# VH-VL binders against b9luv3: the designs that were tried, part 6

Target 1, 134 residues: b9luv3
Amino acid sequence: MVSLGLVVARFNDSVTEPMAEAAREAATDRDAVIVDEVSVPGAYDSPLAADRLARRDDVDAVAVVGAIVTGDTDHDHVIASATADKLTQVSLDRDTPVTFGVSGPGMSGAEARERIDKGADAAEAAIDLADELD

## First folded at step 1 (VH-VL)

Design l1_06 (framework fv_lacutamab)
Fold by ESMFold2-Fast, scan of step 1:
Structure l1_06 (fold): chain C 134 residues (1-134), chain A 123 residues (1-123), chain B 107 residues (1-107)
Amino acid sequence: as target 1 above (134 residues)
Amino acid sequence: QIQLVQSGSELKKPGASVKVSCKASGYTFTSYGMQWVRQAPGQGLEWIGWINTYTGEPKYAEDFKGRFVFSLDTSVSTAYLQISSLKAEDTAVYFCARGRYYDSSGYFPLDYWGQGTTVTVSS
Amino acid sequence: DIQMTQSPSFLSASVGDRVTITCKASQDISSYVAWYQQKPGQPPKLLIYWASTRHTGVPDRFSGSGSGTDYTLTISSLQAEDVAVYYCQQHYSTPWTFGGGTKVEIK
């Protein structure tokens, strides 16, 4: 049984809350337990929350759910990359898998189903990594 | 309980300015964009623009660039619409409404609306 | 900009009647259509989004359908409290654009 921490970014919660629900469903389907959930303003704020969850003895892996809005310039790719790098550093520092399910950057058209599924993907990847690195 | 409460009706002369407020409660203010919509007397709905409450960045429809300015006071969960150099054609009900932040997709509509603020511009 | 053409502009029906309102987009909007109800003296209220998803608290007599450029709002059994102007909106791309509205009255 894997014990998960879940971090949900509030920025664009019309996207991130369905993603979080998909993550919770995926965890249940894989017989994993979400032992704590933390809400943060935006995806770029998630590394601190992930670090605090990852350092807990009762957490086997952390899944992070967020959304990146495409602006006037292509800043969304830079923010997503920086966030992923910081979450990777948390994973390495804590010796705990940290996965990042993100809606955007560069998403086009009506990809709502894929966005929601990214939440499930993040939870499933966290569970897989916890099991593989056991 | 999600609520948007707007300021009261305004009666102004041409050339004056008006500032309409929209106070949000029952949700995290910075998690949703604030949209503004105009409805002229006896007419339909017209989108003015939106402001990203997390970044503070506004976007205006082409017809509303210049005299219309969005602003925020996040400490009291309030958005503002200011209209300068008022014209008779600005007479309308102005609504604020909660919208979702979008990536490029336009994913969600305006799900909760303020009660509206009537602005009347006459000599 | 995407143009939304709504029909009819006016509809008069009896309580219990099935009412149909249509909306045509000037281009394919991939089911990103919302429907709003506006009663006299009130703000618009979201009924349906993404063509067919009912908003929280909206009665099941309201339903949406359609794809591509053609969308429909249906009220399966009109009630007295449904007297209002109904608007479609594309939420596919900014600027958001609304249909011209359909005024629904009871005979």
Scores: ipSAE 0.000, ipTM 0.525, lowest interface PAE 13.0, mean pLDDT 82

Design l1_14 (framework fv_lacutamab)
Fold by ESMFold2-Fast, scan of step 1:
Structure l1_14 (fold): chain C 134 residues (1-134), chain A 122 residues (1-122), chain B 107 residues (1-107)
Amino acid sequence: as target 1 above (134 residues)
Amino acid sequence: QIQLVQSGSELKKPGASVKVSCKASGYTFTSYGMQWVRQAPGQGLEWIGWINTYTGEPKYAEDFKGRFVFSLDTSVSTAYLQISSLKAEDTAVYFCAKGGWYSDYLSPFDYWGQGTTVTVSS
Amino acid sequence: DIQMTQSPSFLSASVGDRVTITCKASQDISSYVAWYQQKPGQPPKLLIYWASTRHTGVPDRFSGSGSGTDYTLTISSLQAEDVAVYYCQQHYSTPWTFGGGTKVEIK
């Protein structure tokens, strides 16, 4: 049984809350337990929350769910890359898997469903890594 | 202390050009976008566009493409709005504001310059 | 573009009154609404962001609420210094759009 921490970014919660729900359902389907859930303002704020969860002895892995606004400039890519780099550093420092499911706003119903499924993917990846590295 | 200080008022003739400056202090200039908003006399707020202070890439609202140009001088933490071929309809107070994108992409327009009045008359 | 419809355009109330201003977005903006106060001759000042988070230094009589497409700014006990025009803004996606403003005056 994997004990999972979940970080949910509130930015664009019409997308991130369904992603979080998909992550919770995926965890249940895999017989994992979400031992704690932390809400943060945005994906960029998630590394601190992930670090605190990963530090806990009762947490085997952390899944992070967030959304990045897609624009016509590189700032979205820069924010996503910075966030991913810091989450990777948390994973290495804490010796605990940290996964990041990220989605953007402004998509069709089918595309939105695909993006929401990234929450499930992040949870499943965290569980798989915890199982393989344990 | 976070502060945005804009250049002084301008009185211009139609067809002239104007360049408004906005000098930032009290924060890392390249961590936040610089937004531009205008307010015509007695009217509400209208977003012109913004510039990514990290990449230098501007984005304009549809109605402001062409004559309006954003630029930066990062060495002095200053953003600029240049308007060419001025028209009477460009008469407004022009505000810069810190907001959006990069290290705090959830940031609304949390600090504003005092505004620069641009009057275009013949 | 997301349209922000603000109401009322004008209101007059007494000191101590509870005042509400509403803002309706043309689509779901996921609580990414900010409220600004503009006094004559001054730039706008941020009051509330993310629908309900108060900016630093803003008195607790100002509060925001709402979700989806419908948002409200409330002043729980109007003070004389609150005379201003108030604007909502969606900060969900560009282009950033503002409501038309609400002018608040003391009776």
Scores: ipSAE 0.006, ipTM 0.536, lowest interface PAE 12.6, mean pLDDT 82

Design l1_19 (framework fv_lacutamab)
Fold by ESMFold2-Fast, scan of step 1:
Structure l1_19 (fold): chain C 134 residues (1-134), chain A 123 residues (1-123), chain B 107 residues (1-107)
Amino acid sequence: as target 1 above (134 residues)
Amino acid sequence: QIQLVQSGSELKKPGASVKVSCKASGYTFTSYGMQWVRQAPGQGLEWIGWINTYTGEPKYAEDFKGRFVFSLDTSVSTAYLQISSLKAEDTAVYFCARGLEYYDSFSGPFDYWGQGTTVTVSS
Amino acid sequence: DIQMTQSPSFLSASVGDRVTITCKASQDISSYVAWYQQKPGQPPKLLIYWASTRHTGVPDRFSGSGSGTDYTLTISSLQAEDVAVYYCQQHYSTPWTFGGGTKVEIK
């Protein structure tokens, strides 16, 4: 059984909450347990929360769910890249898989809502990596 | 060089309408949201709302719904604020500012501002 | 709505003095605080965002600190050109809200 930490970004919760629910359902379907959930303001805040979850001995992997939905395409890509880079650093520093399901960047709110399955993908990837690297 | 240039001051009577323009240059207009802030005489800063320059979708603070309308002309990199049925309490300096979407975690810092447009409403 | 309480509302200091301005949020805003400088007849200018990140071109005498609900803007050595009204803003949750401002003058 994989013990999963879940980080959910609150900004644009019309997108991130369905993504989080998809992540929770995917975890249940894969016989994994979400041992803790942490809510953060936005995707860019998630590396700190992920680090704290990944420090825990009872956490096998962390899935992060967020959305970056703006008309600011250049900034959206910068935020997404910075977030991904920092989450990768957390994973390496803590020797714990960290996956990032993000809706956007460069999408309207409607387009982001159509991609809520990225939350499930992030949870499934975290579980797969924890299983592979046990 | 990033600049936001606003239209000139307006003196209006109660019940009139005003349309303030904000012309952007030095960056890709549709890559940044446009924020609107007002400052009444001798008072602090008050957020009115913003418009997504890529989608055209406006969002307003509760106190500014109804009479305040944001619009765009992307062909000339210009954002507009229109206020209808002007009241004396609308007297203020109105600023546009470059920022990000209000649901974005990177949003909120207004990094470049227009010079302001003074709107005076008097009878 | 998140309320931002700024203090003091006014301060008078000498050139070279260390000046501190405080901003208190009505709830935890996770370091999503910006500081602006506004000189008479001019628009506000962004100084700091994310509590401590200095905006491009801002002199290093300006610094921000704090966490949770309590944040501080510090001017380490006040210059004559720093005479202005300073505003904090939370950029954590809409509606964006500003502090009441601190007027800084040279005595």
Scores: ipSAE 0.006, ipTM 0.534, lowest interface PAE 11.7, mean pLDDT 83

Design l1_23 (framework fv_lacutamab)
Fold by ESMFold2-Fast, scan of step 1:
Structure l1_23 (fold): chain C 134 residues (1-134), chain A 124 residues (1-124), chain B 107 residues (1-107)
Amino acid sequence: as target 1 above (134 residues)
Amino acid sequence: QIQLVQSGSELKKPGASVKVSCKASGYTFTSYGMQWVRQAPGQGLEWIGWINTYTGEPKYAEDFKGRFVFSLDTSVSTAYLQISSLKAEDTAVYFCAKEGYDFLTGYPDYFDYWGQGTTVTVSS
Amino acid sequence: DIQMTQSPSFLSASVGDRVTITCKASQDISSYVAWYQQKPGQPPKLLIYWASTRHTGVPDRFSGSGSGTDYTLTISSLQAEDVAVYYCQQHYSTPWTFGGGTKVEIK
C-alpha cells in the first residue's frame, strides 16, 4: 500500500478541485492511501508544502495539482518551470517521489478544464514511482 | 524605479486614428505583460485588453475587438495602442499598466504600476 | 464575465473616521481581488491585492478583508489626502472587471 501526500493549489479552484478529485479517485482505485492533504494558494507555493509532506516517515510519495489558467502571459511558463524545478529538488532532497499535474502553461480556462485528468496522472505517477523505487 | 510614461493628449476628428505610446523603465520589459484600461469622462475603469510582451500576442476584451490594436517595440521598451476609425464614444483617458507578480499566488494579474494616462478627445 | 458590485457609490466622512467600502463578486473569486485609489487627475494606484496584501509603500491604515464573494476595503482613520475614488478589481479570471467605484470626500 502506497501512502500519498496530496498538495492542492486553490487558485482557479474550478479547475484544481476537479483535478484534486481525480487524484483522490485514482489513489483509491490503486489502493493507495492519502495520509495528508495540504492546500496552498497557488502552484508556485507547492514546493514548500511538498517538502513538508515528503519529509514525513509515513509518506511514500507526493502528488501536486494546480492550474495557471487566467490570461496568456509568459509568466505561465516561468511559474510552471520554476515549480517543476523546485519540486524536482524536493524529490531529490527528500529521496521521495514528487509528481505534479499542473494545467498550463499557456492554457485558457476552457482548455485547463479539459485537462483535469492531469490530476489523476500525477497521483498514478507518484504511486508508480513509489512502487518502482521502493 | 518602475515607471510607465505615456504620450501626450490627442484631439482628433471622427474617422481619424490615434496611436498612444507607453514607455516602460525600471524593469525587464518582456517579463511582464502590458495591460490597457480605459476611463470615459466621469466613468469608472474598463479593461481593454493586454499584450504578452515576450511573444507579442494580444488579447482584447470583446467590446474592443476590431478597431483597437496593440503592438510593441521591445528595442525601446514601448507598448502601443492604436484606435482606428475614431468615434465620439472613444473619448476617454487611456492607461497602460504593468502586470504584478505575487510569490504567494504565483499569479501575474493585478496592475501594480500605471502610466499617467493619455487623454483622447474625439470631436467634430 | 464576473460582475463586481461596489458600494456605496459615494461616501462623505470626517478626518479620523473609519470608512468601509464593499465589493461583491457575482461568483467565488477565491480572494483574488485588488483595490485601487485614484485621485483627481492621476492614474489609479494599487493599494491591495489578493484581498488583504498591501502593496509596497501603502500606509497601514488601508486594509482589505473578505472571502468568497464579499470583500471590503477599510481605511481605519481617514486622512485629508485619502480623498479619491476607490475601485475593486477581480484578478481571478479574464476579462478583468472593476467595481463601479466609490467616491470618498471629506465633510
Scores: ipSAE 0.000, ipTM 0.536, lowest interface PAE 12.7, mean pLDDT 82

Design l1_26 (framework fv_lacutamab)
Fold by ESMFold2-Fast, scan of step 1:
Structure l1_26 (fold): chain C 134 residues (1-134), chain A 122 residues (1-122), chain B 107 residues (1-107)
Amino acid sequence: as target 1 above (134 residues)
Amino acid sequence: QIQLVQSGSELKKPGASVKVSCKASGYTFTSYGMQWVRQAPGQGLEWIGWINTYTGEPKYAEDFKGRFVFSLDTSVSTAYLQISSLKAEDTAVYFCARGRYTYKSGSSFDYWGQGTTVTVSS
Amino acid sequence: DIQMTQSPSFLSASVGDRVTITCKASQDISSYVAWYQQKPGQPPKLLIYWASTRHTGVPDRFSGSGSGTDYTLTISSLQAEDVAVYYCQQHYSTPWTFGGGTKVEIK
């Protein structure tokens, strides 16, 4: 049984909460348990939360969900790249899978529908990696 | 302030269709999901499904796939539930309810419509 | 599907009594449980969400507690206006599921 940590960014919660719900549904469908869920203000804040979850002995993998849409910041692509790099480093440092489901960058709010399932994708990838590496 | 107002009671014959409306006011319609719940006479609450008002994506409980269809008219802040090929077992009060998107409240239902009674009889 | 088992199905108590209603989930739902009050002829009203957080306008006598699979709604001092059916609901994962309800009446 895979034990997941889930990090949810609150920025654009009209998008990130449906993504988080998709992640929870995917975990339940795969008989995985979300042992802890942490909310952060924005995607850029997620590496610290992911690191704290990943260091726990009862966490097999961490899924992170967030949204970065066009017009939210002049540096949306920089924030996305920095966040992905830091999450990858957490995964390597903790020897624990960390996956990032993000809507955007470069997407308008009207296009959010096309990427809502990224939350489910992040959870499923985390479960698959935990199973394959253990 | 915040309110959900549903359409009036319906009396239908088996095989007919019904369309229930739920008009929201007092908040930004697309910032919250719209949930649908039924309650058969003397019974408890049963979740039918929900529609994401921002993306337009509906999700149905397994027992309600096929005959139950959710739709929206965002220009008038209204959600709809349509039931086709009505059966006697569909007799119930149908509620719409607002689902929260905040982290800890998840999809708890903070405001409810008054309910629409649908009676299916021959 | 997550099953919510609610107990008792019925209780009768006096004004001023402490009333407890219990809800057991078939799996760990991480405090994602809500409680609703439904008075005769009315729609349900949200009382508590995330196990212990009171919805705005809900009287202090209503409180929620619990973790993991076991959750409790407590009415510290029952009032005449509290006659209703109470339902728990898990809001952890779809499909959303409700307990069978507890009918609270005054003796």
Scores: ipSAE 0.006, ipTM 0.532, lowest interface PAE 13.7, mean pLDDT 83

Design l2_03 (framework fv_lacutamab)
Fold by ESMFold2-Fast, scan of step 1:
Structure l2_03 (fold): chain C 134 residues (1-134), chain A 123 residues (1-123), chain B 107 residues (1-107)
Amino acid sequence: as target 1 above (134 residues)
Amino acid sequence: QIQLVQSGSELKKPGASVKVSCKASGYTFTSYAMQWVRQAPGQGLEWIGWINTNTGNPKYAEDFKGRFVFSLDTSVSTAYLQISSLKAEDTAVYFCARDLSYYGSGSYRFDYWGQGTTVTVSS
Amino acid sequence: DIQMTQSPSFLSASVGDRVTITCKASQGISSYVAWYQQKPGQPPKLLIYAASTLQSGVPDRFSGSGSGTDYTLTISSLQAEDVAVYYCQQYYSYPRTFGGGTKVEIK
């Protein structure tokens, strides 16, 4: 049984909340348990939350969901890249899988909603890595 | 500008050892895992294993355990593949590749590759 | 180990043709499949991941589809620069395994 931590960014919650629900459903379908969920204001806030979850004895892997949509800032690509790099550092520092399901960058709000399945993908990837690497 | 630059070709005799290098630039080296893939002459791609660039922990495919050893020098952003007791069947192009399994839509992908190092074992 | 069986091993087509390459996994892999293009003397280049997601910078004539055990790479209108060997790869489980490759040539 895989114990999963889930981090959800609230910015653009019309996209990230359905992504989080998809992640929760995917975890249930894979017979994994989400032992804790942490909500953060934006995707760029997620590395600290992921680190705290990844250090816990009862967490095998962490899935992070967020959205970076065109029009939020002039720097949507920079925010996504910086966030991904920091989350990868957390995974390597803690030797715990951390996956990042992100809608965007470069997507309109409508396109981001079509990418809700990325939340499920992030959860499934975290579970796979936990099963294979532990 | 993300690049992986590998060391030059090697010609070795059976029983010798070889050490292939893969130098990364344009990104934070310790934030991405390094994958190793082999391609024998005229053949397809074969996964060797990967190394966690922050912890140094390696994972090898079963066929490559023992003689194949991954290592790192993080001060110069370089990963190494060492092969000991070389055999003729080790003749191949060896590729390093950056692993984005911890980024994006929860995908495992080898998004940037080194140019390859040809290792020829003959005598 | 999950076996990836790729077909055909070789195909020859004309510029502008629609070409398809198939990849069959020995078990369900939940769309955890990537496609790579390798031109002579070059390293592989990522084209598609998660079965159908196009990598940034890859021309949109490339597309991926499939689910379960059966996956397909499609080139909607073959160009001269598409001459290469194409490989599928599953990343559902370790060890990561590749298909045998499909060599694409122009007639």
Scores: ipSAE 0.000, ipTM 0.528, lowest interface PAE 11.5, mean pLDDT 83

Design l2_09 (framework fv_lacutamab)
Fold by ESMFold2-Fast, scan of step 1:
Structure l2_09 (fold): chain C 134 residues (1-134), chain A 121 residues (1-121), chain B 107 residues (1-107)
Amino acid sequence: as target 1 above (134 residues)
Amino acid sequence: QIQLVQSGSELKKPGASVKVSCKASGYTFTSYAMQWVRQAPGQGLEWIGWINTNTGNPKYAEDFKGRFVFSLDTSVSTAYLQISSLKAEDTAVYFCARDSRWLQLGYFDYWGQGTTVTVSS
Amino acid sequence: DIQMTQSPSFLSASVGDRVTITCKASQGISSYVAWYQQKPGQPPKLLIYAASTLQSGVPDRFSGSGSGTDYTLTISSLQAEDVAVYYCQQYYSYPRTFGGGTKVEIK
């Protein structure tokens, strides 16, 4: 049984909450247990929460769910790159899988489905890595 | 040529139920979330919640959980708001509105004309 | 929840006047602000989105500006048909929240 930590960014929670629900359902379907769930303001705040969860002896992997809005500037790329880099560092430092499901704003039903799926994908990837690295 | 057409006004007694409809035309119904907004007499706009028109999954603001229920009939491109156990405080104009972006990430670009619900004894 | 504080709640001005309505969010909302006009007996009508983008068909005397937490709607030359209640809305985060409204009347 994989024990999963879940980090959910609140920014654009209209997107991240359906993604988080998909992550929770995926975990249940894989017989994983979400032992703790942490809410953070935005994706950039997630590395600290992920580190805290990954430190715990009862956590086998951490899934992070967030949405990064594409704006008029390149700030979104800076936030995305910094977040991914720090989450990778947490994973390496804690020897614990950390996965990041990220969605951007979309305008169609197809894009909405892909956003929700990214939450499930993040949870499934975390579980797979925990299983395969044992 | 986007239109949202709502059902007619309702006069109800306390304790009754009401079901307001919002029929969409001129766009692909399941590609845009439907938002619901209330306006009590002389008051401002209050967001009630939304429904994902693809999945049917509703989400409600904290103050509107319980008695307010969203539903869909996608075969006729119609969204519904049902209010049970009506109270005088539910007297308001109820609007449906289209979210400009999928998954309620946008502003409300098209609005229904509103349905007046009056609850009095 | 993000709180939208709108001011003033009431405004009386003359035809031709420049009118400014302000909206303050309780946290940064990255210009995800819309402005709506509601005339008596009508549903709200979208005027502006993304803080400053004018909706097609809206007269160019309407403009929006702002960033961070502070946003403004300006009517450069008030017309009689502009008598209405104006609302700001943030669509940055769930739940969607509206300002309290500004009622604009002609003197």
Scores: ipSAE 0.000, ipTM 0.515, lowest interface PAE 15.4, mean pLDDT 83

Design l2_11 (framework fv_lacutamab)
Fold by ESMFold2-Fast, scan of step 1:
Structure l2_11 (fold): chain C 134 residues (1-134), chain A 122 residues (1-122), chain B 107 residues (1-107)
Amino acid sequence: as target 1 above (134 residues)
Amino acid sequence: QIQLVQSGSELKKPGASVKVSCKASGYTFTSYAMQWVRQAPGQGLEWIGWINTNTGNPKYAEDFKGRFVFSLDTSVSTAYLQISSLKAEDTAVYFCARDQYYYDSSGLFDYWGQGTTVTVSS
Amino acid sequence: DIQMTQSPSFLSASVGDRVTITCKASQGISSYVAWYQQKPGQPPKLLIYAASTLQSGVPDRFSGSGSGTDYTLTISSLQAEDVAVYYCQQYYSYPRTFGGGTKVEIK
């Protein structure tokens, strides 16, 4: 049984809460347990929370869900890239899988359903990596 | 406990150089970026830049490029700010501060050094 | 550069009063704003980030609100120990920029 940490960004919670619920459902369907859940203001704030979860002995992997509002396209991509790179570094430093399900940047209204599914995808990827990299 | 301890005050002549140190303890030095902020007498806060403590790569605000140089000695968990060709306008308290992220500047300065006063006068 | 304009620059209030400080960004910053408290002779202390999230250990009489370009720091019941200069700071874009500060004093 895989033990997950879940990080949920609060910014744009109308999107991130359904994503978090999809992540929780995916974990349940895969017989994984979410041992702790941490809420952070925005996706950019998630690396520190992920690091703290990843260093715990009772956490096998961390899934992060967040949303980046489309606005300044260059800045949105900078935040997304910085967040992804930092989460990758956390994964490497802690020797613990860290996955990132993010809605945006550049998402359209037609992708509302896909945004939610990204939460499930992040949880499933974390479980798969934890199983394979034992 | 997490602590940033800075070097003591400096009194310098115009044209001299100064090197301010900031020694970190209570956490993994290379896991958090180091920010630098100055405060001129009676004035507000002004961001100078930051340094990635893992790679040593610095980023400076435009007004501070050239004379201001960040460096590290990771073996003693210490960051440095060097200012060359000192001018009277460099008179200020210089603070180091820990960023919440080691990789990028989040702009969230969660722990601060006590400050180093640099006075430039003839 | 994003300019952060604070208002007022100075305020004097009584213990127990509700105090409000405002901060206006020259462009939208998507709630990437933090508030710091600097007491005389001390370094600044982080109070609030992401416009409204209270830093751990900070008393709940402090709160933040706002969106877009307009943000507010509120102290619901001013205490003597809250005498300080308060700064807003945007961390949306480089360079990081601070407001000019608001000096809060007790009457």
Scores: ipSAE 0.005, ipTM 0.522, lowest interface PAE 14.6, mean pLDDT 82

Design l2_16 (framework fv_lacutamab)
Fold by ESMFold2-Fast, scan of step 1:
Structure l2_16 (fold): chain C 134 residues (1-134), chain A 123 residues (1-123), chain B 107 residues (1-107)
Amino acid sequence: as target 1 above (134 residues)
Amino acid sequence: QIQLVQSGSELKKPGASVKVSCKASGYTFTSYAMQWVRQAPGQGLEWIGWINTNTGNPKYAEDFKGRFVFSLDTSVSTAYLQISSLKAEDTAVYFCARLGSWYGSSEYYFDYWGQGTTVTVSS
Amino acid sequence: DIQMTQSPSFLSASVGDRVTITCKASQGISSYVAWYQQKPGQPPKLLIYAASTLQSGVPDRFSGSGSGTDYTLTISSLQAEDVAVYYCQQYYSYPRTFGGGTKVEIK
């Protein structure tokens, strides 16, 4: 049985809440348990939350759910790159799989909604990695 | 002002195809998704799906996959719903409606609606 | 799919009455609920979104409330022009789903 941590970013919650629900459903279907969920303001805040979950001895893997959409600035590409880089670093530092279903960057809100299944993908990937790497 | 104007009523035989149009004005067409809703006579509202007006990518509810096809012509700010192989059960008023928020927001409701297009399928 | 169960399916009330319509989601929807009014022969009109936010131009006798799975539309003082069918809709998850509707008539 895999023990999963879930991080959900609130920015664009019309996208991220359905993604989180898809992640929870996927975990249940795979006979994994979500031992804790952490809500953060935005995707860029998720590495800190993921690190804290990954430190726990009762967490086998962490899935992160968020959305980054095109807005008034070009910072979305920077946020996505920094988030991916830092989540990878957390995984390596904690020796714990960390996956993310982050829709965007460069996507409109409507495009991000079309990628809600990325939440399920992130959860399933985290479970697969935990099973393979035990 | 914001308007969605749909094409006129259609009377079709079973097995025919129909194409309903929805012409938008008063806003930037590609900044808001377009959704389609069906209402059978005396029945409630049923969500068919939506189309991203910037990319053209559609999403359909499961019951409407196959015979229902969304498309758009961005140059004239018009969205289309095509229904192939019409059945009597397709008799309904078909509405287009605009997503109520710009693509960067978290609020996704219907704010402006077309007047509806009645499609009648009878033998 | 998230199921939206709306009650009652119909009601008759007098002008000036307080009218309450309820909508129950089959799972939590985090206040991503809109309410629409459809008058005879017209397309639906948005009344409320985000469970409780009144759309611009909608009279303040309309209000929405609720959280989690249970949401309510209230008309504080029913007017003759409020004769319509009212629908709730969740926009939390794909596919978007509507309640079955509540037909409001004046007695």
Scores: ipSAE 0.000, ipTM 0.505, lowest interface PAE 16.7, mean pLDDT 82

